# Designs tried in a protein design chat: VH-VL binders against q9h9l3. Part 217

Target 1, 176 residues: q9h9l3
Amino acid sequence: PRKMVAIDCEMVGTGPKGHVSSLARCSIVNYNGDVLYDEYILPPCHIVDYRTRWSGIRKQHMVNATPFKIARGQILKILTGKIVVGHAIHNDFKALQYFHPKSLTRDTSHIPPLNRKADCPENATMSLKHLTKKLLNRDIQVGKSGHSSVEDAQATMELYKLVEVEWEEHLARNPP

## First folded at step 13 (VH-VL)

Design ia1 (framework fv_fezakinumab)
Fold by ESMFold2-Fast, scan of step 13:
Formats: structure tokens, C-alpha cells, sequence
Structure ia1 (fold): chain C 176 residues (1-176), chain A 123 residues (1-123), chain B 111 residues (1-111)
């Protein structure tokens, strides 16, 4: 085992016209895909748009959900000092109001060797769903009832493991 | 090109409050965080907090929680920092400074800086 | 006091090399957070000099360079010039404080 985790967050719309993305669920898995954290999170602001089609969040999930400030503390305690893997992970960190060191961050939407293995342009930003289907032959984010952040975090870790040796060697020679 | 223009010097008595402004121009105001940093006479730089102009979200250094409030007005691209219950040791030049929000923006370095607003607290 | 440690002063003559150190801890530089450097000329606001450990903004001459190793960072100035006389500050992010932190500043005197 190594100190590496994968994260995926679900956001709901708050603020004027629901344009602000606020954290409403967070899932964290370890290197082997075991769940370390999975909680519904209550935003400090009024939810205008649940974005249920994508987030899978419904009003019922907010009943007794962990308040943002408490959930954030728990999540940051898990992430601090670890290599954190995510897909378009800047959105997750933004929702957490958190700055993770670049040297410990791995974004599967910006790893050229991963796109190359998927027969995609190295500089393109590919969705998690497409990379998972092409490289793991697995369908995720199926249907219209919203995504599972646990499923997404597990897929993200498995995708990273396909390029881990190559990418870690690259980063050692070319620090970010 | 990109500029941050701050309000003028203030003289306040202990117990009063002060509100400093920082007007941004030359870029999209809501794409960057705005930070406040102070510098007491002959001393170093001390970070006060940040505001996300897009959301209005704020985060303050522990030392200033309960006394500082950061706000913004997107219609005039202006950020504000209000410090209440002023003490003599709050005498400092207060700077606003811009940063990127995360890795894919300009990142968390502070560039540019306003020219500073001297706040003097004396009885 | 300042979270990051810098020497209070350094001095050099024109044409010489000076180095300014910046020492942090396991919660900031040692945790992998990048180091940025600012130059503050007398009576002016700080100006970004080096970012993300070793990168120069447009307009900063290559006489200025930065490096980072372990819990410390360094700013090197070669070919020292009279106009380099200023205060220099390092900056990073500290996870335990959840905020940006600065060094105490180093006054560079050009002899």
C-alpha cells in the first residue's frame, strides 16, 4: 500500500439561478478501491437546483446530511499528505475550498499517456465515462438518475493505475 | 493593463472600523480570487484572507475571524475589506492582490498587487 | 511572528551573487506546496518575482532564479545591480493554518 486516494464529488446549484456549484456528496477510495469516505453534505446556502440528472442528489439525501464545515474537516484530514487522484479534480478542490499541492495531485483528465492508450488526442480533455469504457471496458454513469461518486472514484483510481509507473517516472524527471 | 486601484489613507480611533476598497480593471473580475495582505510599519507581510468575487465566498486567517468582513460589487469590479474594533497594532498598509483560483488558472501566486492603503489607528 | 524563516538581511557589491533562503516546515513547503518570491522596492507594493518555485513572470530578468528542496527554498540573484536593493519575501501555503504564509523578509543592501 501507498498513501494514494481517489476522490469524486457531486455538486448542486446554489446562489442566483443556481449557477454556483456547492458540494453535496463526496466519495474517497483507497488504492484498492475500498471506500474511505462517502457522505451526503449539506451546503451552507439554499439549494436552488439539485441537478439530479447528473448529481444523483435529491432533497431526501439532505435530511441529516453532514454540514459542509464538518464534512470539509473530515475530508481534508483524509487528503492531507496523500497523493490525490481525480478527474477534472480542480472542480472538486474548488467545491471543497481547498488547495492541494500540485506535486501530490493526479488529474486523469490531463495525463497525456492515458489519452494515448485510449487512442485519443494527447491534448484533449476526455470524459471519465469515455476513458473508462475505452480502457476498462466498463460502463459508468448509466441512465438518467445521476452519477455515483463512489463508482466514479473507483473508475478514476483504476484508470490512473494503468499509467501509474510511467507517469510517476515522468513526474520524477519533470516535477510540476 | 491589469490594475488594482485602492482607496486613500484612513486615520481611525481605537474601537472604530475601517473599510478599504480595491477596484480591478483590465481582466474579468470574477475569474480570480482577491486577497488582502497587510504590512505594519517596519514589519513583514501578513495574509488576512480571500474572497471569490464570482460566488462571494470568503476565507479569513484565524487571527482576523470575527473582526474582518470581505465583500465585493461585481457591477463595478470592486472588492472591499472591512476591519472592525480597531486596535493600535492594526496600523498597517493594507494591500489587495489577485490570485488564480486553482492549478488551471494562473495559480495561487499574487499578481498584481494594489499600491496599498495606509490605515493609522491612534488615540 | 513570520511562519517561514528568512535571514533578516543580506548584502553584496555590484556584479556579485547573493542567495536568500526560505525555510518552512512539514505543513507547508515540506508538504509539497510551491514557493513564490516577491520584491518590494522602498515605498512600493510587492511585485511578483518568481512563482511555482523557479518560474519567472514576463519582464523579470534571468539574473533572478529560484529553487526548492525539502522544506526550504532559495532565491538567487546574480550580477547584482544597485536597483536590486529592496526587501524580498518568500510565500507558500500552509495546510495546518489553511492559508497563505510569508517569510519575515530579507533586506538586500547593495554596497
Amino acid sequence: as target 1 above (176 residues)
Amino acid sequence: QVQLVQSGAEVKKPGASVKVSCKASGYTFTDYYMHWVRQAPGQGLEWVGWINPYTGDTFYAQKFRGRVTMTRDTSISTAYMELSRLRSDDTAVYYCARSGTYYYDSGPRFDPWGRGTLVTVSS
Amino acid sequence: QAVLTQPPSVSGAPGQRVTISCTGSSSDIGLGYDVHWYQQLPGTAPKLLIYDNSNRPSGVPDRFSGSKSGTSASLAITGLQAEDEADYYCQSYDSSLEGWVFGGGTQLTVL
Scores: ipSAE 0.715, ipTM 0.881, lowest interface PAE 1.3, mean pLDDT 91

Design ia10 (framework fv_fezakinumab)
Fold by ESMFold2-Fast, scan of step 13:
Structure ia10 (fold): chain C 176 residues (1-176), chain A 123 residues (1-123), chain B 111 residues (1-111)
Amino acid sequence: as target 1 above (176 residues)
Amino acid sequence: QVQLVQSGAEVKKPGASVKVSCKASGYTFSSYYMHWVRQAPGQGLEWVGWINPYTGDTFYAQKFRGRVTMTRDTSISTAYMELSRLRSDDTAVYYCARSGTYYYDSGPRFDPWGRGTLVTVSS
Amino acid sequence: QAVLTQPPSVSGAPGQRVTISCTGSSSDIGLGYDVHWYQQLPGTAPKLLIYDNSNRPSGVPDRFSGSKSGTSASLAITGLQAEDEADYYCQSYDSSLEGWVFGGGTQLTVL
């Protein structure tokens, strides 16, 4: 079997009027929820908007943050060849400028059996916070000081494990 | 009606630079990556690089790093590829081509393609 | 240079079936990246023929089909027509090069 990891990234606003989303933190956990990677990442462009309410990123986190090029190389070494789990994971891959094989990607925002277990419409896009509360009886992304990408990656892996057997069987019959 | 319209043929001397344009219409320009692919006479397809029109970020194939620059102008939905220090073996048709940016939209396939711009480099 | 391997030519008679192979490695097709196929008629730009291994864009007849297994992909053309004479290119993504890669192209001749 291929190894499986879960990823969650935090982005800050760069470029004109802060409209560009640039990677500022990445967390990766293994199947058991152990942290494999968790670094603050320094964007190559000036940060206009820290988006702290959601990202949890503040100016102090940029001191000694890993430069984007170096962090990207480290992250891609971990992801390559593995099944990668995330929530709305296309946003993380876009921030990394990285194309991961569709057949090795698992997006918990688009898994119909997971929504079904949460008593939600199968094809709706549900938030990580909602699914985690309904299925794991746990509150994440609490308060107004930003999200923890470690917490989000761990929750994402746990959610996937609830439907792993069913969904892997589905994918074997219906390759993406 | 999605279209990519490229600039006309260019003839350049060795050492010069060439800038090819690709004007997009019929879709949201910033929602797709723009790729550049070249084809030398009688040869196969060779990927040059891509630009993200939303951010302006680029990624170039190793062979072209240091000589190619990709830019865009979102106000006119136009992408540009500039190749400098031209050599005779840069003679090729240069295509722009669109691709999706995530796995849930269209995948990383190239559709549509521009009609191509012939760049001839000769002394 | 071409990193995916295709036969340089293939030929068949009208009404026959031909198959064009595309062989990659553990860093591209073997790693799970999808294969796309393009048809290039003489003097024209390439046109998407098959995407994500086996899917047809609107307007492509079902005579064209694609498949993928292991490190290789195949394009099958049934009921050959004279207008199918063209160059055919496979394409995938290569993780070690971090870019799109093409096969060397296959020239199809209809007898």
Scores: ipSAE 0.663, ipTM 0.855, lowest interface PAE 1.2, mean pLDDT 90

Design ia100 (framework fv_fezakinumab)
Fold by ESMFold2-Fast, scan of step 13:
Structure ia100 (fold): chain C 176 residues (1-176), chain A 123 residues (1-123), chain B 111 residues (1-111)
Amino acid sequence: as target 1 above (176 residues)
Amino acid sequence: QVQLVQSGAEVKKPGASVKVSCKASGYTFTSYYMHWVRQAPGQGLEWVGWINPYTGDTFYAQKFRGRVTMTRDTSISTAYMELSRLRSDDTAVYYCARSGTYYRDSGPRFDPWGRGTLVTVSS
Amino acid sequence: QAVLTQPPSVSGAPGQRVTISCTGSSSDIGLGYDVHWYQQLPGTAPKLLIYDNSNRPSGVPDRFSGSKSGTSASLAITGLQAEDEADYYCQSYDSSLEGWVFGGGTQLTVL
């Protein structure tokens, strides 16, 4: 069996009109929800929009942030060879400029049984906040000062655990 | 409709640089990654690197780091690959190829490919 | 040198089945990365034949199929035709190299 971790990243806006999402924080938790990694990360490009309302990132967080190249190396050492759980995880991998194997990737925004348990259409993309409230009776991403990537990663792992047995059996029968 | 049109053949001397272009049409240029792949005469395919045309971010195969530079011009939907300090064994057909991302439904499969640009390095 | 291992050549008669293997390692196919296949006719650019292990692009006939198991992948061509004569390349992603890698290519000869 392969080890499993959950990841959540916070992105800031760079590039034209701040439309590019650049990594500014990454949190990784183990199966039990213990923090393996949580660092602010300095993008190589000029930050146009901190997106603070969602990211929780402010200028002061960048002062001693780990440079992107170094942070990326640290993160990839943790992720390589493991089953990685995330929510809309393609955004995190894109920000990391990283290609994780599809067979080792679990996206809680794209697991039909999870949506079914939440009384949502199986093929709809539901927010992490909505699924966590419906299935775990827990409020995350509260307020207007930004999200906690640690909180989001922990919630994501707990959501996956609700369907883990069923979904792993499905993947074994229907390899991606 | 989707098309990648590459620049014409080049002949260069050892030590020179070459810049190959790839003009995209029939799709939104900034929505897909552009890869460069080369093939020496009678040999196999070798991946050189990719560029994200929206951001300008690049990633190069370790073998080519320090010698290759990829750029793009979004106003004319054109990607460029420049290879410096050319040697005879850089003689190859250089292809551009489009990919989506690995992350979800648009895997990193290369489709379409340009027709290739022959670069000959000789004295 | 190619990172993925393919036989340099395979041959078959019209109507027969041929299989082309692609062997990787624990850092690419063995780690779970998908395998893609390309067909290259003489004097032309490669063309996508199979993607994500077993999917066919529009216009590729059912005679072409792909599979993946462990550290290896396979391309099967059934009902072999003269126009299938080409070079075939497998491709995956290697985590140690952090890049796309190709097989050395297999020349298919239709006898």
Scores: ipSAE 0.451, ipTM 0.826, lowest interface PAE 3.0, mean pLDDT 90

Design ia101 (framework fv_fezakinumab)
Fold by ESMFold2-Fast, scan of step 13:
Structure ia101 (fold): chain C 176 residues (1-176), chain A 123 residues (1-123), chain B 111 residues (1-111)
Amino acid sequence: as target 1 above (176 residues)
Amino acid sequence: QVQLVQSGAEVKKPGASVKVSCKASGYTFTSYYMHWVRQAPGQGLEWVGWINPYTGDTFYAQKFRGRVTMTRDTSISTAYMELSRLRSDDTAVYYCARSGTYYEDSGPRFDPWGRGTLVTVSS
Amino acid sequence: QAVLTQPPSVSGAPGQRVTISCTGSSSDIGLGYDVHWYQQLPGTAPKLLIYDNSNRPSGVPDRFSGSKSGTSASLAITGLQAEDEADYYCQSYDSSLEGWVFGGGTQLTVL
């Protein structure tokens, strides 16, 4: 069997008009929700927009942040060979410039049984905040100081655990 | 509808540089990665690298780092691959090929492919 | 050396079945990365034949099928026809190389 981790990344805006999402923080938790990795990451490009209200990233976090190339190497060592859980995880993988095997990827924004349990249309893409409130009765991403990638990664793992048995059974019979 | 049209054949001397173009049409150019793959005469396929046309980010196979540069011009939906310090064993057909960026898109398979550009390196 | 291993050639008679293997390692197919297959007719660009192990693009007949198990993948062609004569390439992603890798190619001859 393979170990399982959950990941959540915070991105800042780089490039023209700040439209490019560049990695600025990454949090990884294990199956029980314990933190395996949580670092601020310095993008190789100039930060145009910190997106602080959502990312929680401020200029001060960049002063001693780990350079992207080094952080990426550390993160990939943790992810390689593991089942990786995330919410809209393609955004995290894009920011990491990383290709994780589809068979080892679990995206809680695209698991029909999760939406079904939340009384949402199976094919709708629901936010992490909504699913966590509906299924775990917890409020995450509250306030105006930005999101916690640790909190989001922990919530994502807990959401996956609600459907883990049935979804792993489904994937074994219907490989992605 | 979706097409990739490549520039014409090139003949170069050893030590020269070559720049191959790939013009995309029929889809949103910035929504897919563009890959470059080469094939020496009678040999197999060899991946060179990719470019993200939206960001300009690139990633190259280890063998080509320091000699290859990939760029794009979004105003004309065209990707470029420049290979420098050419050797005779760089003689090959160079293909561009489209891929999805990740699983939420079409994924990392290569479809479609350009028809290829023959680059001959000889004295 | 080639990262993914294919037999250099395979042959069959019209109407028969042929299977082409693609063997990787623990850093690519064995790590769970999907396998794609391409058909290259003489003088043409490669064409996507099978993607994500077993899926067919629109227009590819069901005579072509793919499978994956452990560190290996297979392309099966049933009801062989003369127009199937081509080179076939498998492709996957290798984590240690951080890039796409191809098999060495298999020349199919229809006898």
Scores: ipSAE 0.719, ipTM 0.885, lowest interface PAE 1.2, mean pLDDT 91

Design ia102 (framework fv_fezakinumab)
Fold by ESMFold2-Fast, scan of step 13:
Structure ia102 (fold): chain C 176 residues (1-176), chain A 123 residues (1-123), chain B 111 residues (1-111)
Amino acid sequence: as target 1 above (176 residues)
Amino acid sequence: QVQLVQSGAEVKKPGASVKVSCKASGYTFTSYYMHWVRQAPGQGLEWVGWINPYTGDTFYAQKFRGRVTMTRDTSISTAYMELSRLRSDDTAVYYCARSGTYYYGSGPRFDPWGRGTLVTVSS
Amino acid sequence: QAVLTQPPSVSGAPGQRVTISCTGSSSDIGLGYDVHWYQQLPGTAPKLLIYDNSNRPSGVPDRFSGSKSGTSASLAITGLQAEDEADYYCQSYDSSLEGWVFGGGTQLTVL
């Protein structure tokens, strides 16, 4: 099989009233949970809202942050040709302005067997925090100081591993 | 009815700039991306770039970076493509085309297309 | 030059089946990106014919079908009709170019 990585991004608010989500941090881990990439990223637009409660991003993190164009190039080199796992991963790809092949994308917010294992409705969109607590008995995203994208990426990979064999077989029979 | 109406034909001299418009109707302008694709006479299709009308974000094919600028005006549901420092080999029909905004794997498909704007570059 | 390779022309008689190939590389179709097909009648803008390898938009007859395998995709037209005479273009995404790419186009002639 192709190599597999998991990704989690943090976004800040830019544009009118901070309604646009711009990439401000990205973490990528390998199959074993080892960190391949973890950088703060400087958006090309003025940051209106750091969204710190959720993103964990503060002004201090922007001081030595990698400019978006450079960070994007680095990230895409890691993602290209690999199976990429994420949670609500469309948002991460949108922030990266990147189109990853559907056949190589695994979204843990849209895997019916994973919800089934968590005693949740199969077609519901469950949060990463809920699935991780239910299936891995681990608390992530604790407190009000923002999320760790490394922790989130690691949890996402571990969640996928719980259904990997079953889901890969399903995808082979029912190509996306 | 979804419709994309483009501006009329243009004749420009080498070194000039051209700005083509694409007016959208029949759908929510900010809910779809707008792409630009050109076709030189008797040749195939070539993708130029896209704009997100909601944010104003753009992405251009490498060949056109530094010469193309895409903008929009949400008050009149119109997208623009401006190509500068024109060369004779920029002579082409320029199409606007709509795509979905979802970054899930498959990339955008173009539907519908405008009827095209012929841009002729000659001295 | 076009990034995706198509035969420049194909021909058939009414009622016959023709197929148009679209060959990519390891950076586009071979990487798993989906293929879309467009029909361009003389003097008109292209029209979406097939999307996501094998799906038809509303109004496209089932005589048109698409498939994908490895680094290549194929458009099949069965029951060929005179009005099918047009240029056909495949489209995918190329990761190395970071953009949407087209085939060079195939001119279909109905004999």
Scores: ipSAE 0.507, ipTM 0.817, lowest interface PAE 2.2, mean pLDDT 90

Design ia103 (framework fv_fezakinumab)
Fold by ESMFold2-Fast, scan of step 13:
Formats: structure tokens, sequence, C-alpha cells
Structure ia103 (fold): chain C 176 residues (1-176), chain A 123 residues (1-123), chain B 111 residues (1-111)
């Protein structure tokens, strides 16, 4: 009975030597892949490393970006009470400074049946790009301009839908 | 072994400020959040706030905003909680406690706890 | 006031079973957040007793167990011993407060 959304965040490097991951973009899609939220987000501290090759974030995106505290409030209103799907989603929640209930969290990097469908070892951590290519026959994260968090969120939802019935039944019998 | 060592008891007058320290050892200080929890004599536990020792980011319970400041010094693996404009009802044992940074396989729980620092506010 | 509701006291005889309840709301336990339990012996800091609803840390006897259903959780203690006399606190996370919340505590007296 709970609605389901998928999330993907892009982070930039802040703090000493740019080693802290700070939220710089967030995309949220609904069950059908429609975009519910997609904003560039301004970290409260100085950006040391844009990590552009992976994040797709450039200085120009920061000019009119939504301040972190405001963006966080908007994002949490969308996520609260919903089943949230992501890939290595704990990184996104850390960047949001948000704890989502385990029982409402679905991480496509840690679903054994999904790896099994992809002919991968059940307990291995596979990249979103690899699983999407194997199971959806689609190339994501293509080129040198950085990743699209919308594209990644959409792919993540589609991957989850491949195992949704089996996994939800497993979770009902074995609550996390 | 993981240990949190807190500063000694303090006696303060109403309106003063107090700064309590919590020195961590036996683990990577910046890999875990540090929480502060207080307990008035004979009363229950009350969460005050947390600090991320890696970033310096903080979040405080609504009741304490404007009066509490949490800081850390990574060079000595020590967290601090300063409470200002003290009232008699701030008399409590103040604990520091470690939690995970949103562990995927387990929720944030407080383990270990410091021994506590008694702060007495009286005229 | 405490956000989670616990009975203020519970009593049992050595060898008996007691259960301590912890009741939350739709913004914490009812939303799916896990419940942790702490034991506080007189004059000491709290110690983690049960985490993530039903798991025991190393060193905690199996006579302590936890469960969660709906908006509530419970701690069960079987084979009561004199050294179990302590205060017990439940803890969860509340989404509306964006913070950790505790029950009011339950004083266990071993008669």
Amino acid sequence: as target 1 above (176 residues)
Amino acid sequence: QVQLVQSGAEVKKPGASVKVSCKASGYTFTSYYMHWVRQAPGQGLEWVGWINPYTGDTFYAQKFRGRVTMTRDTSISTAYMELSRLRSDDTAVYYCARSGTYYYNSGPRFDPWGRGTLVTVSS
Amino acid sequence: QAVLTQPPSVSGAPGQRVTISCTGSSSDIGLGYDVHWYQQLPGTAPKLLIYDNSNRPSGVPDRFSGSKSGTSASLAITGLQAEDEADYYCQSYDSSLEGWVFGGGTQLTVL
C-alpha cells in the first residue's frame, strides 16, 4: 500500500582535499519513471572538487542552485513514508543527512535475486551500469560529460521492477 | 578497545555556560557520528544533538537550538558540547555516545557511551 | 516529555518472565524505524542491550529478546536474575523531529 520512488544523487568533493561527499544534485522518479524532483543543490561549504567526470556538475550549475537546507526539506517531503529505491543508496542518504527506515529502503546493489538474473554472484556488489546493460540491454552513464541522475534513477526503478514481486514477498516473510 | 572518556563534573550558576568534552579512542574518530544525550536526576534519557566529526556538521534537537554548540578537534579525537544560558532544569548527567553514519545493514544505535559528566546548575 | 511511551515500572520474581512495552506513533516506529533497547544499571551509563528490533550485541544473554509490531515494540526478559534490576529504555528515530527519541524508561524491580 505504500507508494514507491527511486532516487539518485550526485555529489561533489568538499572539506580537506575534497574527500567529503556533499550533495550537488538530486533526482527522484515515480514508479513509472516520471520525474518528481530534479534540482542542482548548493552545498553549504566550499566546493574543492566538482568530480565532473562522474557527477556532471560544473560551476555554472551552482549559480542558481537550491541551497542545501531548502533542497533537503523538499526531498524529505517526497521520500517520507514511501518505499525508496536506489543503488548503493546509503551514500545518497548520508549526503542528505537523512535516515530512511530500513523496511522502506530497497538497494539494487544488494538484492541477491537481481544479481542472479544478471548471471552474477548473489552477494557481489555490481555497478548500476553493469546491471542495466545485462538486464535491460541499455547503456547508461555514456560519454565524458558526467552521469545523469535522472537516467540513473529511472534505470534503478526499472531494475527493481524486475524482482519486485519476489523481493517484496521475501521481505514480508523476513523483515529487515 | 573502543572508549569514550568524558571531562569531570561541573557546578555552574544560572546564566553561565558549560563545555563538556568527550575523548574517543580505539577507532577512527571521523567514521562515526557523536551524539549527546542528557539525563536529569531520576529522569529519563533526552537526545540533545549530533556532530559529524569528519565534516563538523551538527544537528540539534529543537529544544536546545540557540543554546547548544557542538564542536570537535580531530587532532586529539575529542568532541565538545557547550550549553549556554544555563537554567536550574539543565542539571543533568550529559553523555556522549557513538553512532554509525546511517549504516545500511543496521540502524543508527548508540554504542559505546561515555561514563557521563554531571553538570549541576544552582544558585 | 518522552516521545515513546513505556510503563514507569515493572516487577518480577527471580526465574520469572517480564515484558516491557514501547509505544510510538506513525512518525517513528509506525513508519518502520527500528527500535533499540538500553539497560542502565544504578549509577552507570546506559548499555546497548538490543538493536534493530531483535538483535543482541556480543555478550548479551539470550534471555533478553526484542520484537516489533505496528507502532509498538517490546523487550522480553526471561529467567529474571537480581542483577537485571535496572532501568530499561527504548529508542527509535522520529521523522517529524528528525532526531533520536527515547521512551520514558521502565524501572525493573526484582523481588
Scores: ipSAE 0.397, ipTM 0.798, lowest interface PAE 3.0, mean pLDDT 90

Design ia104 (framework fv_fezakinumab)
Fold by ESMFold2-Fast, scan of step 13:
Structure ia104 (fold): chain C 176 residues (1-176), chain A 123 residues (1-123), chain B 111 residues (1-111)
Amino acid sequence: as target 1 above (176 residues)
Amino acid sequence: QVQLVQSGAEVKKPGASVKVSCKASGYTFTSYYMHWVRQAPGQGLEWVGWINPYTGDTFYAQKFRGRVTMTRDTSISTAYMELSRLRSDDTAVYYCARSGTYYYTSGPRFDPWGRGTLVTVSS
Amino acid sequence: QAVLTQPPSVSGAPGQRVTISCTGSSSDIGLGYDVHWYQQLPGTAPKLLIYDNSNRPSGVPDRFSGSKSGTSASLAITGLQAEDEADYYCQSYDSSLEGWVFGGGTQLTVL
């Protein structure tokens, strides 16, 4: 079997009016939810907006944070050749400037059976918070002090495991 | 409709710089990546790099790092590729090509392509 | 030099079938990256012919099909027509180079 990991990234705002999303933290967990990687990452551009309410990132986290180029190399080494699970994972890959093979990518925001289990329209894009509450009876992303990318990665892996057998069979019959 | 219009042919001497433009129309310029690909006479296609017109972020093939610079001007929906310290083996047709940003996982496939700009480097 | 390997040429008569191969390595096609195919008519820019291994853009006839297995991909053209005479390029992504890579191109001659 091919190894599987789940990823979640936090982004801060850079560029004009802080509209650009730049990587500021990345968490990667294995199939069992054990942390393989969790680092604060220093963007190469000036941070305009920490987006702390959502990212949980503060100026103090940038002290001794891993520079983007080094962190990217470490992360890509972990992801290469593995099945990577994420929620709206295109945002994570975009922040990493990384193209992962579609056949090895699992996006829990676009798995129709997962929405069906949550009593949601199969082709709707549901939030990680909603799916986790409905299917795992767990509250994540609570409060206004920011999200935990470790918590989000762990929840994402657990959500995927609920549909893994069904979805892998579907992908084998309908290659992406 | 969707169209990429490139600047005209250039003749340069070794050591000079060239700047090629690619003007987009018929779609939202900032919603797609712009790639640059070159083709030497009688040879195959070679990827140079991409720019994200929304952010200005760039990524270059290792072979061209230190010599290529990609920029854009969103007010006129135009992307630029500047290649410096030109050598005779930089003689090629330089194409711009659009790609989607969908999910990143599908990778960029190039559609449409500009008609190309011939850059000749000779003494 | 080209990173992906294609035969330099292939030929067929009108109505026949031809296949063009594209061979990569464990760092590109073998790692799971999709393969795209481009057609370049003489004196023109390339145009997208097949994407994500086997999908056709609107306007591309069903005579063109693609497949992928292991470290290789193939473009099949059935019912050859004179207008198919062109250069064909495969493309993928290479993880070790961190960039997009092309095959060396295959010149199709319709006899």
Scores: ipSAE 0.588, ipTM 0.837, lowest interface PAE 1.6, mean pLDDT 90

Design ia105 (framework fv_fezakinumab)
Fold by ESMFold2-Fast, scan of step 13:
Structure ia105 (fold): chain C 176 residues (1-176), chain A 123 residues (1-123), chain B 111 residues (1-111)
Amino acid sequence: as target 1 above (176 residues)
Amino acid sequence: QVQLVQSGAEVKKPGASVKVSCKASGYTFTSYYMHWVRQAPGQGLEWVGWINPYTGDTFYAQKFRGRVTMTRDTSISTAYMELSRLRSDDTAVYYCARSGTYYYHSGPRFDPWGRGTLVTVSS
Amino acid sequence: QAVLTQPPSVSGAPGQRVTISCTGSSSDIGLGYDVHWYQQLPGTAPKLLIYDNSNRPSGVPDRFSGSKSGTSASLAITGLQAEDEADYYCQSYDSSLEGWVFGGGTQLTVL
C-alpha cells in the first residue's frame, strides 16, 4: 500500500494503584512527518497517576480533552487499511483496544536490520531514544517534563524509512 | 495444564436470565482475553463477545448488546457470561475460549476452549 | 448468517487430498486479518488446528496445512484418514463489525 502512518500514544495510570495504562494522548503523522492527529484524550476511569515525567500530561490537559470513545473512533478511521508504524506498538494498540492486521503493522522495536545498523543484537528490544541517537544522531525525550508524542511519532517514521526497502522485501518473502 | 472448566447445563423458561461460569487454571488469568462463543444444535459457531480480565473491559457483538453482560472475579480466576430475556432460539452450547492480546496479531487465536455449557430455553 | 463463506460439505477417500475454502471480504481477510482454523469432532468442543494462516499448534499432524490469498483462505488435508471426519471452521476478525467472525462450517466425510 502507498499509505503509511506512524503513531505514538501517551498513557496515564488508572485503576488500583495506577497500574492500568489508559490512553491520554495520541499523535499520528504521515510518511513525510506531517501531523494528521494530535489530541489529549480523557480516560473513562479516574486518573490515579499522570506519570507526568514520561507522559508530559497534567491535569490541565484533561479539561478540554476528547472523550475516549470519540477519540478512538477518530483514530481508528485514520489507521484502518494503512501500514501503521510504531515503537513497541502493541502497547498503543492495547490502550486503543484495537486489533490492527499483523501484515500492516511495523514495530521499530522489533526489526532486526534496524538493530544491526545500530550495532545492537538483532533480536534485542532497544528504546526509541537509543535508536534515534545512534541512527539519526538526534536527541529526543530530553529533560524531565515528559515526552512529545509528535516528536516520537516523527522519529519512529524516520527510523522505519532507513530500513523500509530492505524490510518490505523481507516481509514479501516471509509474510507475517 | 492450561484448562477452562465451565458450569453445568441449565434449563430456563423464555424471559428468564442465565449466568454461565468459566474457571481458568494453569496460567495467569489476567494476561489473556476470555471470549464467549455459542453454537445452536446442529448449527455453526457464533461469537458473543470478550472480556479483558485485567481491566474488566468488555466488547459485545451487536446482536447481543443490551442482553449480554460479561464479568470476572480475579480472586477465583473465573469469568461469567449472563444472557437476559431468553428466547427459544438462544438454546445453544455456550463456550468460553482464551485468546492472546494485542501482540502483532489482528485476531488472536482461541486456545484452549471450555467443554461448553448447554443452555436449553423451553417453551 | 455466517460472515465467512465455506462449502457446507466435502468428501474424500482415505489417502486422498481435500481442500476447504473460506471466503471473506475487504473488511476482514481482504484487509490483511489472519485466518485461524478449528476442528470439531462430534460431541466435542472446537480445537485449534491452524493459526495465523499457516501455523500448526504442537500435536497437529503435518497433513494439515493452511494458506491465505486476497480475500480467501484454504485448509488442505492430505493423506485423509477416518479420524479426520469432523466439522471444520475458519475464523478471522472483521473491522466493520469489530469482532471475530466464523465461517458456516464444512462437514468432512471420509468415504
Scores: ipSAE 0.685, ipTM 0.879, lowest interface PAE 1.5, mean pLDDT 91

